# VHH binders against F-box protein At4g00755: the designs that were tried, part 40

Target 1, 377 residues: F-box protein At4g00755, of Arabidopsis thaliana (Mouse-ear cress) (q8lg03)
Amino acid sequence: MDFVNNLDTDTSLSILSCLDDPSDIVRASAVSRSWRQFVVKYSLSKNLCLKLFHQLSNVDHIIETSNDRNGESSEAGSSSLMDTRLLEKEHRAFALLARGCMSSPIESCIADAIRASSTDNYPVESILNTLEKRDRIGRTPSYWSSTGQHKTTVPESLLYKLIGDLCLITEVSIHPFQAYFQRGHPIYSSHYVRFRLGHEKDNSPHYNNSQDKKGEPGKSSIESNYVWTYTSQEFSMAQENRLQSFQLPEPVLCIGGYLLVEFLGRVQTQEMDGQYYICVSHVKVEGRSLAKSFRVENVDDNGKFGLKVLSYNDPKKMEEMDAEAGQDMDAEAGQSQLRNLEQLLNLLHRHPLDVVDYVWPDESDDEYAESEDEAEP
Short names: E, the ipSAE of ESMFold2; O, the ipSAE of ESMFold2 at other seeds; V2, 0.75 times the mean of E and O plus 0.25 times the DockQ between their complexes.

## First folded at step 16 (VHH; framework vhh_8fcz_2)

Design bb6 (from aa3 with T59I; at its last look DockQ between E and O 0.60; V2 from the best seeds 0.00; counts 0 for: pae E 4.9 > 2)
Fold by ESMFold2, look of step 16:
Structure bb6 (fold): chain B 377 residues (1-377), chain A 119 residues (1-119)
Amino acid sequence: as target 1 above (377 residues)
Amino acid sequence: QVQLVESGGGLVQPGGSLRLSCAASGFTFSNYAMNWVRQPPGKGLEWVSGISWSGGTTIYADSVEGRFTIIRDNDKKMVYLQMTSLKTEDTAVYYCARYPDHYGDEFYEGQGTQVTVSS
């Protein structure tokens, strides 16, 4: 049905402006040539995406490969023809982005643990351990620990790299660590947690070569090396040995692929030294990755960037094709192998635990495993 | 500029009650958890109570749990601390406080209000 041809422009725009979901605009443009022409001419897909994700206002330009474009003229022409080509290009990119935000599967979005603001007994109690769901591997505990502090107001943070430059984040989950091997089995949580999403300030290889090593205590200020385009409200954490999920009030589009988890307010002292610690056994971030469809190019000092479209193919078909070809699985397997090696190195450097302080793990492990099964969406 | 103004302190007998108030301005109040901290005579700052950004979760130091109640009103940008069953060890300057926006920033607090519990 061709409603646009039967209605004047203002009426058609009013009707189409009732579409608040970018994926509905994409679906509408695929059903009718008249609707598509209208959506393209008035930039409806782009403008709705910008209303929903204000960070997209920083897209400076769109980069396409000629191989992914069909039926378009390559001839230089009038400024009106070039304006039309720009509108088509923008429509294709933002339509694909809308589809990805609505149809990509929900998955764990952490690719790598980068840096903690402090780490006790480095590297044994490093941020890398937070990628493991279990609070122990065999008899070896698995957690990150801050250094001790006498003041409760000293915050801590954990920095992660996401699986892609463009991820729609919906939920962050954190499991505080209970020191089952210490008297009283204390839980080293914090009063609050806050999340930030953003990108590195430096786009050059020289800055990347000066970046702090993975899993080591940071030697440079996180504030000086990163730009945070989103900061969450301050969520309360319970002093409870369970995975605690913090659903963002609305999904957030992360551009540049970095997550900072900040812990605010220390709760629990360690009896041996009387200092406050924060310890975390697991961090999980869930959302929709757009990494197979898009890449972010050259974020400048003002936050402007190029949005590179890798392919206009169906994101589901791309995932199946990459899995069958082994390309996507090879990249994921490589990162998994690196994570396993880092965990092995941590195990080789762990200190022996005092047998008097060791908690019987069978009871704790059984309850923890059952709770994780119940927490799935 | 962040401004926190405490009031409602005073002199009370042990077992008495007081209600502290904190007026907040200069920031988006509903985005932040709010806290009460106190400084007893000759001692450092001690965290007393906190309330989540929405008011849905309250937390208390062990020493005040069951006796103090923290409340917030996001429309009026106010935080309150209802104190009951006051003890001499509750004597302190009480500060309304907010955590920093940035990792290296200092804890934001007001000028404080004196609470003195004595017979």
Scores: ipSAE 0.276, ipTM 0.718, lowest interface PAE 4.9, mean pLDDT 76
Fold by ESMFold2 at other seeds, look of step 16:
Structure bb6 (fold): chain B 377 residues (1-377), chain A 119 residues (1-119)
Amino acid sequence: as target 1 above (377 residues)
Amino acid sequence: QVQLVESGGGLVQPGGSLRLSCAASGFTFSNYAMNWVRQPPGKGLEWVSGISWSGGTTIYADSVEGRFTIIRDNDKKMVYLQMTSLKTEDTAVYYCARYPDHYGDEFYEGQGTQVTVSS
C-alpha cells in the first residue's frame, strides 16, 4: 500500500527537476499540501533559477520589506522552525524571480549614459547623445565621438546604467553615425561590438575634495570601478547607417545594473586629420526589468549580495493594473526628463538657436538642410 | 598562450586562386571575431576581411569583396581565406588576427604567410 501510494523522494525529485518552466513549479506547489511542502523543502524554485541564471548563486540572503510582513525574527527558538521559515522565504522570492524573468514585459532598459572611454569635443559629442534616436536636432548633429587614433586597434567603450538592479537583457542595438556634413558622408562604425554586464564596486569614494572637472572618463576609471560578470561574444558591425540589433545568444540576467558596450577595430578615417574615429548616434537596450519586484543590496568582495523583495505582486498582474488605471511611469519619466535636461544644457552651450528645435521639434515644411553646401566629388 | 598559425601562401598567376588557413589555440575561439590583415611590400597593415564569432556575418574590404571569402570552423578552431581572381595588388604577407578589446586584450597575429601574384 505504501509503495503504490507514495513515490519515493528520489523519484519525485527526478520528476520535478525536469521542470524548466516556472509555471510548472507553481502548478506542482498548488496540487496538494504535500507537493507544495516538497517544492519548498527541496528548494526547487531556487534550483530552477540557478539552472537558468548561474549569477544567482551569489545571492547570500533574502531581504523582505517590513511593510506587509512586520516583525523580524526574534531569538531563534527552534532550528527546524527557522529552517522552514527560511525555505518558505526563499521559495517565495525565487518563484517571483523566475516568473519575472519569463513574463515581465520587454522594454527599453537604459536609465543613464554614464561615461565613454574617450570623447572628442567634450561635452558636445558625448555619450549622452546616444540616448537620442535622431542623428540630428535641427542643424545640430547628435552623436558620440571617440577621440582620433592613428592605429585601428585602439578600442572604445560606452558605459550605461540600467533601469534596475535586476534586468534580464536580450538585445542591444547600435546605430553608427554617418557624418552627413562631411565629404563622402563617411560612416564611423567599428568592425566589432562586445557587451559586458555587471555592477559597481562598493569601494568608490564619495569625498569631493576639489573642484575636479574631469568630464571625460578614461579606460582606467571604468576598469577600477566596475566588475563584469558577463562578457558577450564579439559581434560584427556593418558599416551602414541603420540601427543594428545584436541578439544575445541567451538572455542574460544583469545583477547590479551596468552595461558596457565595447567597440573593437576602427574603420574610417576623418579626411581632415587622417585619424580613425568611432561615432555612434544611438544605443538601445531591451530586456525584462525586475525593478518593481527586486533590488540588489550590498554586493561584497566575493560577489555575494542580498536580494531585497520590494513587492510580491505578480509582475504580469502589476503590468495589467498599471495599464488599466492609467500608466504610472513616474520613475521612468523622471529619468527621461533628466536625460532631456542634460541634452538641452549641452545644446545651450553649442547652438542657442538650436535649443528651439530640440525642445519644440518642428517636422516643418520649411526645413531644407543641404543642397549645395559643399560639392562632393 | 594565444597562438595563430597561418599557412597556404605561395606564388600564383593573376586570375588564380589560393586558400589560406589559420589554426588557432590558447583561447576560447568561438567567443571571438577573426580577421585577415595583409601587409603589401613597403606598406603598413591593411585589413582584408572579418568574420563574426558564430560565422553568421562576414565583412570585407572594398578591394576584395566578391573575390575573397572568409570561412571559420569553430569545431576545428580554424579560419580560412578563399582567394579567387587574384591580382598583382593582392601580393602581401597575410596575417590571421584577433583585435584587442578595452580590457587589455592584445592584438594577436601569427607569423604570416606570403602570397605573391606575378606573371
Scores: ipSAE 0.450, ipTM 0.817, lowest interface PAE 3.0, mean pLDDT 77
ESMFold2 (binder alone), look of step 16: mean pLDDT 87; pTM 0.886

## First folded at step 17 (VHH; framework vhh_8fcz_2)

Design cc1 (from aa1 with H102Y Y103H; at its last look DockQ between E and O 0.39; V2 from the best seeds 0.00; counts 0 for: pae O 2.7 > 2)
Fold by ESMFold2, look of step 17:
Structure cc1 (fold): chain B 377 residues (1-377), chain A 119 residues (1-119)
Amino acid sequence: as target 1 above (377 residues)
Amino acid sequence: QVQLVESGGGLVQPGGSLRLSCAASGFTFSNYAMNWVRQPPGKGLEWVSGISWSGGTTTYADSVEGRFTIIRDNDKKMVYLQMTSLKTEDTAVYYCARYPDYHGDEYYEGQGTQVTVSS
């Protein structure tokens, strides 16, 4: 029986408003036309999404593409027909958003490494190296390095672009770098790490010029060009050579697609100059991407934005279709190969003398080999 | 206005125990990791111990591991350093500290509390 048709509106609303899980609201809207119309009329999907992700209060309007919505007209109509069309549009968008946030697969969410607050030997030891999970490629070390500091209190940060304008972030993982080529094999981590999520400022006076080069250090541009709508607590890092995972207390919806990783408290000095460094071999971010379903448009200075729906296809079905159509491992292998090539070209262009000076031990058991530790002079 | 106020220092004999306290105000205490640092006479600051925002992870300098315990109480906005088996080399001014971040917070430490270990 359809209890919505048999009950008073206030009683039905009271029962349905007690649902706390967006997936339950979506399921309720599928049981009958009466239930769907009730969910639409009282904006139950929208209101629950707003309860779970307060950043969605900044959605100013919803934009649909014509190829995903047959029969919807922009023509002028009756006020009652226009109200119904607007409520239906909101329901479709927020129901899709709720489904994506609860059912999209957990995946790596970093699309690009943008810049670090400082970089030693730029561009060789740049933030780009943190996208590679290995701490070396062939004989070449792979890590980002800050510049040196005499004080332990000078922080550092790494800025990343996410794979979409809407990502539900759950976990950030960081692998500190152990300098295997230095005496004592020191680990250059920080005491703490902190995460911020947000978006690029609109109407910034900053021009696109050589200062915006990928991976170039830019403390001022990080501080002035981004708005952080979420800031995490400060997590402790261990002084250990392993990938360390930091689960956010609750999943966080990132609107605008930027992540800042902040490193707080320097620990390890370099023997040669006595200065403190922070070095990282890998950064990984996991979450649920809504990039195939949504795009964010026109984020203003107040944080208001338009939510554009790209496709109403089920995110799980889209993932299954992508896996059947092709191998995502081939795409991942291609991106890894591209990163390797970029690192090699960078080394050959920028620091040919430094590359020539590095010697690693040979694996041959048949010959005497001198131990080389020139990176630890 | 961020404030950190240390207390609980004093004179103690070698092998003795002491508990330092730090009262925090002016910020959302439970979001920040907290640290103890010390300055021995005529020497620079050295980090002693740290505790994560939740209290779930504690870290110690090698010189104090096994003898000192850092504790926090987020409800009371307090951090403590329980010191045992004190040595003369532990003589220092002890500071409660919050590290600065890149994006707008500053390094904060209090006035400190003197710990003197002497026979």
Scores: ipSAE 0.551, ipTM 0.860, lowest interface PAE 2.2, mean pLDDT 78
Fold by ESMFold2 at other seeds, look of step 17:
Structure cc1 (fold): chain B 377 residues (1-377), chain A 119 residues (1-119)
Amino acid sequence: as target 1 above (377 residues)
Amino acid sequence: QVQLVESGGGLVQPGGSLRLSCAASGFTFSNYAMNWVRQPPGKGLEWVSGISWSGGTTTYADSVEGRFTIIRDNDKKMVYLQMTSLKTEDTAVYYCARYPDYHGDEYYEGQGTQVTVSS
């Protein structure tokens, strides 16, 4: 039975606003044609994704690579069909994104080590060594080292490329290096670490390529070539020879595929020269990659970009379905989720004020919430 | 405008206790780690203690570990340094600070508060 056909628009929106899981809105669109049409018409998948990941407000347009859009091209000039086509395209893209953010496997997300803010004994002690999990290979040490500094306040940073343009990052792990070949076996950590996620600046004709600019004080290619859309809080590092994991308070959607690790506050001097160093043996980043499904195109000066859909297949779901081909577990799990959704909707229909009212006051409270950015003097 | 205001310093006998306070304003306090640093007479700044953004992790210089305790209250935007078993070597001006997060010297210190330990 088609629950949505028997409800007005305001009641249907109230029911669906109780769904906090993006995948449940996507599953609702599969229940019947009326449910799907409702979800598509009111952009519920897109709006929920925007609520969860504000960076998606910068999506300017959706680009599909499929050439199976037959029939839609045959009805040129119909404004109502063009509006429906746009809404269905957006629904497909954002529904796929929602599924990927909830179901893609957790994996290591670093594809390449790009550069450090400084490197002692280049290239031997370069950032590339941080991709190796061991602090030595045979008798050869494996670590990145900053240059030495007499001041403890000079920070350092490491720049990495992620495995895809769209990654949901959950955790960064860092192993500081213990110099086992020095007296006292010192550990060259920092007091704090911080993480930034973002993208490379647009490669327009007016793009300033600062990597070749001689004599520019106070600027580096890292600062001039990248835009950071997320900056974490400052986590404490321990002076301990172990992999230290820093869970982000909430998963963060990285658009554009770059991570900057910043080290704040130098702790340990080297006896030979009395200068402070920071040394790292390994960096690991974990999250959910959407690289098989999406690419990011043409980020402009305002941060707007095209979201290119590469494939509508869900590799995790396909792998699970293949592994369980001799049983009905995936079909029964999908039907169980649909039954749970229907039970929630039936409860809301029977008692709409008891459920709908407690969902809506959160939006009014957001307008009156105190901001920590305006701390009292 | 970022401001850090220290208070609670004074004269204390060796073995005594003292509690320093730091009121923070003008920035999103709960995003930043906070530190106490000190400047003994005729010496440069020395790092004393630090506390993570959430307050879940504290660190101490070897010379004060076991005697000093750093605490933060993100709701009140305060950092404290509880000092016990004070020694004459702890005599210094104490500053509340956050480390710079760029290649610069933006290291926000307050006016400082004098701690004097003498018999």
Scores: ipSAE 0.483, ipTM 0.829, lowest interface PAE 2.7, mean pLDDT 76
ESMFold2 (binder alone), look of step 17: mean pLDDT 88; pTM 0.890

Design cc2 (from aa1 with A33G; at its last look DockQ between E and O 0.04; V2 from the best seeds 0.00; counts 0 for: pae O 14.4 > 2, framework grips, placed apart)
Fold by ESMFold2, look of step 17:
Structure cc2 (fold): chain B 377 residues (1-377), chain A 119 residues (1-119)
Amino acid sequence: as target 1 above (377 residues)
Amino acid sequence: QVQLVESGGGLVQPGGSLRLSCAASGFTFSNYGMNWVRQPPGKGLEWVSGISWSGGTTTYADSVEGRFTIIRDNDKKMVYLQMTSLKTEDTAVYYCARYPDHYGDEYYEGQGTQVTVSS
């Protein structure tokens, strides 16, 4: 059906502007060359993306990985030809973005733990401990702890880097820590939790000396160095030792790849000092990552940025290829083991490079262990 | 397999001394550094001291430096913690631990021995 050729422009635009689903825009552009030209000329893919994700209004330009095609027009290209090339480029990029936001698989989106607003017993009880699903390794507790406060109104925050510059976030989950080694086994949750998504103010982090060691200077640095384009409602948090999931009312497109988790309202005092603490054993973030398709570049003072397309391949097909190769499984297991080692080195006040002095070749250890296993009744 | 057995804890007055022992088995003891870690009442784990595989390098937490001495005997597969000038803040369960390597979860500790400094 080629309705565009038989209808006036306003009627065709009215019909096509009623499409709310990116898949429908793609289908409309496949009807005929004329329909595709119409979708491109009136920026329907871009407008749909802007309707769904207002943060995309800050895209200043599109950058492609290869030389721009249709550069065959030898220097004498009219402004009309250049406009057409720009509109085609925008169409391709925003159509890919819409597809990725609707069809990419849901996955865990935290890449790294960056900083906490405060940390008790640093580095042992640091934010790094929140990346894994356990509250202990053997007998070693695994949790982040704030410093103590006499007031219940002093908030705390945890800052994470996401796996990509563009992630569509759907759910954040928090596991409060229960101090199983204290009398009464208290739970150090907060009354409320709130989430912010955003980006760094510049490409290079701003550092302030050792005044950023244990939190309060780092908390100031966090607020001054980041721009939050989304702030959630306050979610009520239960004083319960379980993973608590907070579904966002609508999926949120995070541009720039940073998550801030804010804990509001302290609940539990520690008996020994009478101060209020907040402790967390795990933070998990789920969403759809567009990291294989896009990168964000050159964020300016107004929040405008370049959207770089890394690949126009279907995100679903790329995910299926990686799963078949099994590379995703091996990489995750290796990363988890590295995080466990880093946590244990922090417990022992050791830098990773210090381990060489403590370990010698363990060839004979395998032989000794085999002998003892054989003799076990 | 890997076994670490701590002993020598007890009740002692402030200013007193104790010597903790750790017997190791199930691995080539002389290939590994060893540590003491403690858990004070109502607190998380706190690193106390470490000693290299040869015994040539020792390290201490600031809170115990000058008062505690870590010693190892590779022939007997033992590590010791000689504690002097004990304070009430030293009250904890003390664990002997094998230093983790770059391969993740090879951290081992024993059942622990209670040290109580009071009176």
Scores: ipSAE 0.006, ipTM 0.426, lowest interface PAE 9.4, mean pLDDT 76
Fold by ESMFold2 at other seeds, look of step 17:
Structure cc2 (fold): chain B 377 residues (1-377), chain A 119 residues (1-119)
Amino acid sequence: as target 1 above (377 residues)
Amino acid sequence: QVQLVESGGGLVQPGGSLRLSCAASGFTFSNYGMNWVRQPPGKGLEWVSGISWSGGTTTYADSVEGRFTIIRDNDKKMVYLQMTSLKTEDTAVYYCARYPDHYGDEYYEGQGTQVTVSS
């Protein structure tokens, strides 16, 4: 004899519609079988998720990997039975999504650097260097540089791929580069930075150009091939050699897994040519990844897509298990070693020197950890 | 062909002084900033000091500021590192380097010269 059984439907809906925390909807569905049926019947988990994350309005169906073959082989039955099975499927998916958005740990969410709007001295000063926390690896500087411009109003941008198709992004951090080897040790920051989150335009899965990830400049490709479902305010940047963190006003659900960092308003000229540059040594993105639980599939021409559920395990417990096994740290260390090798090979191609055995920063205990020491020797 | 040749290394007692030299050729020396970097035994590389193309600006790592002086002579195409108050921690191979500063520039370094500070 719970209170749903004792109240009319409109009063029960009014009470439950006041819940703004997705986890409270999940808890309500567990109070009794009557409450669970009510939550499922009126799509309360789905509707709350849509209220909190407008980007989910483009989900038009749910795909379950482990159960889809069984569901597809079943006789359709009546329209009421099919509607009930669909509502159950949606409830399971959106309840999992709500849990993940509230309970998954905060982590670094960049998987790869894709391209910059321009790059000086390509590929040596490319966007790939921004994945590295340090502003130098051995004797080689580590930063991305734009090309020079005479006007302060020409913007620049950096495009990154996130670790999964669904990430709840909370914070982006930017470390401007100080050219310690130039007169005056200038810092090549910008007046403002702005962030966009979104997905690729999927005109055809068979002809998608997702293979263009070498970090070559391609400003028009960025604007032509991506859809931005979120654009932040302009954040002021300081002309300071430090990691600067920009907290989003509210966490943003990125569906499709791409981040664009835009730099607005050039501030620093290079003495030798009098042109303005923007240079960045590190970009970091923090949020809650749902990559272990969800994928995005079958994007159509209207921007609608299927939400594929990979696993119904608790996202927090899955991340804790991965962290306990140490594979997240191993993957970060391995990616750092690969970037260092690519930079070293480029350097050795120009300067064949006997330094390869001592240039691997991962051999130092604290160089690649999240809480880096912030000082070079 | 860009060439950088370091010299002047050797064995020195703590508190002593030493002057490293770097002879540059194969590029317009007066258009480039120059740097000293070092590699202590069994450790990674460490930037030490830099000097602008004109010599008007000099910079130093915190660990050597006040003890080391970088100097250039554009007429002789030389860069120097004057080291004083040497410590055991300064033991390293020292390299003269031209960092990429301009479009199309490449990193160059010399062969290095050994500095050993020990009793």
Scores: ipSAE 0.000, ipTM 0.298, lowest interface PAE 14.4, mean pLDDT 73
ESMFold2 (binder alone), look of step 17: mean pLDDT 91; pTM 0.925

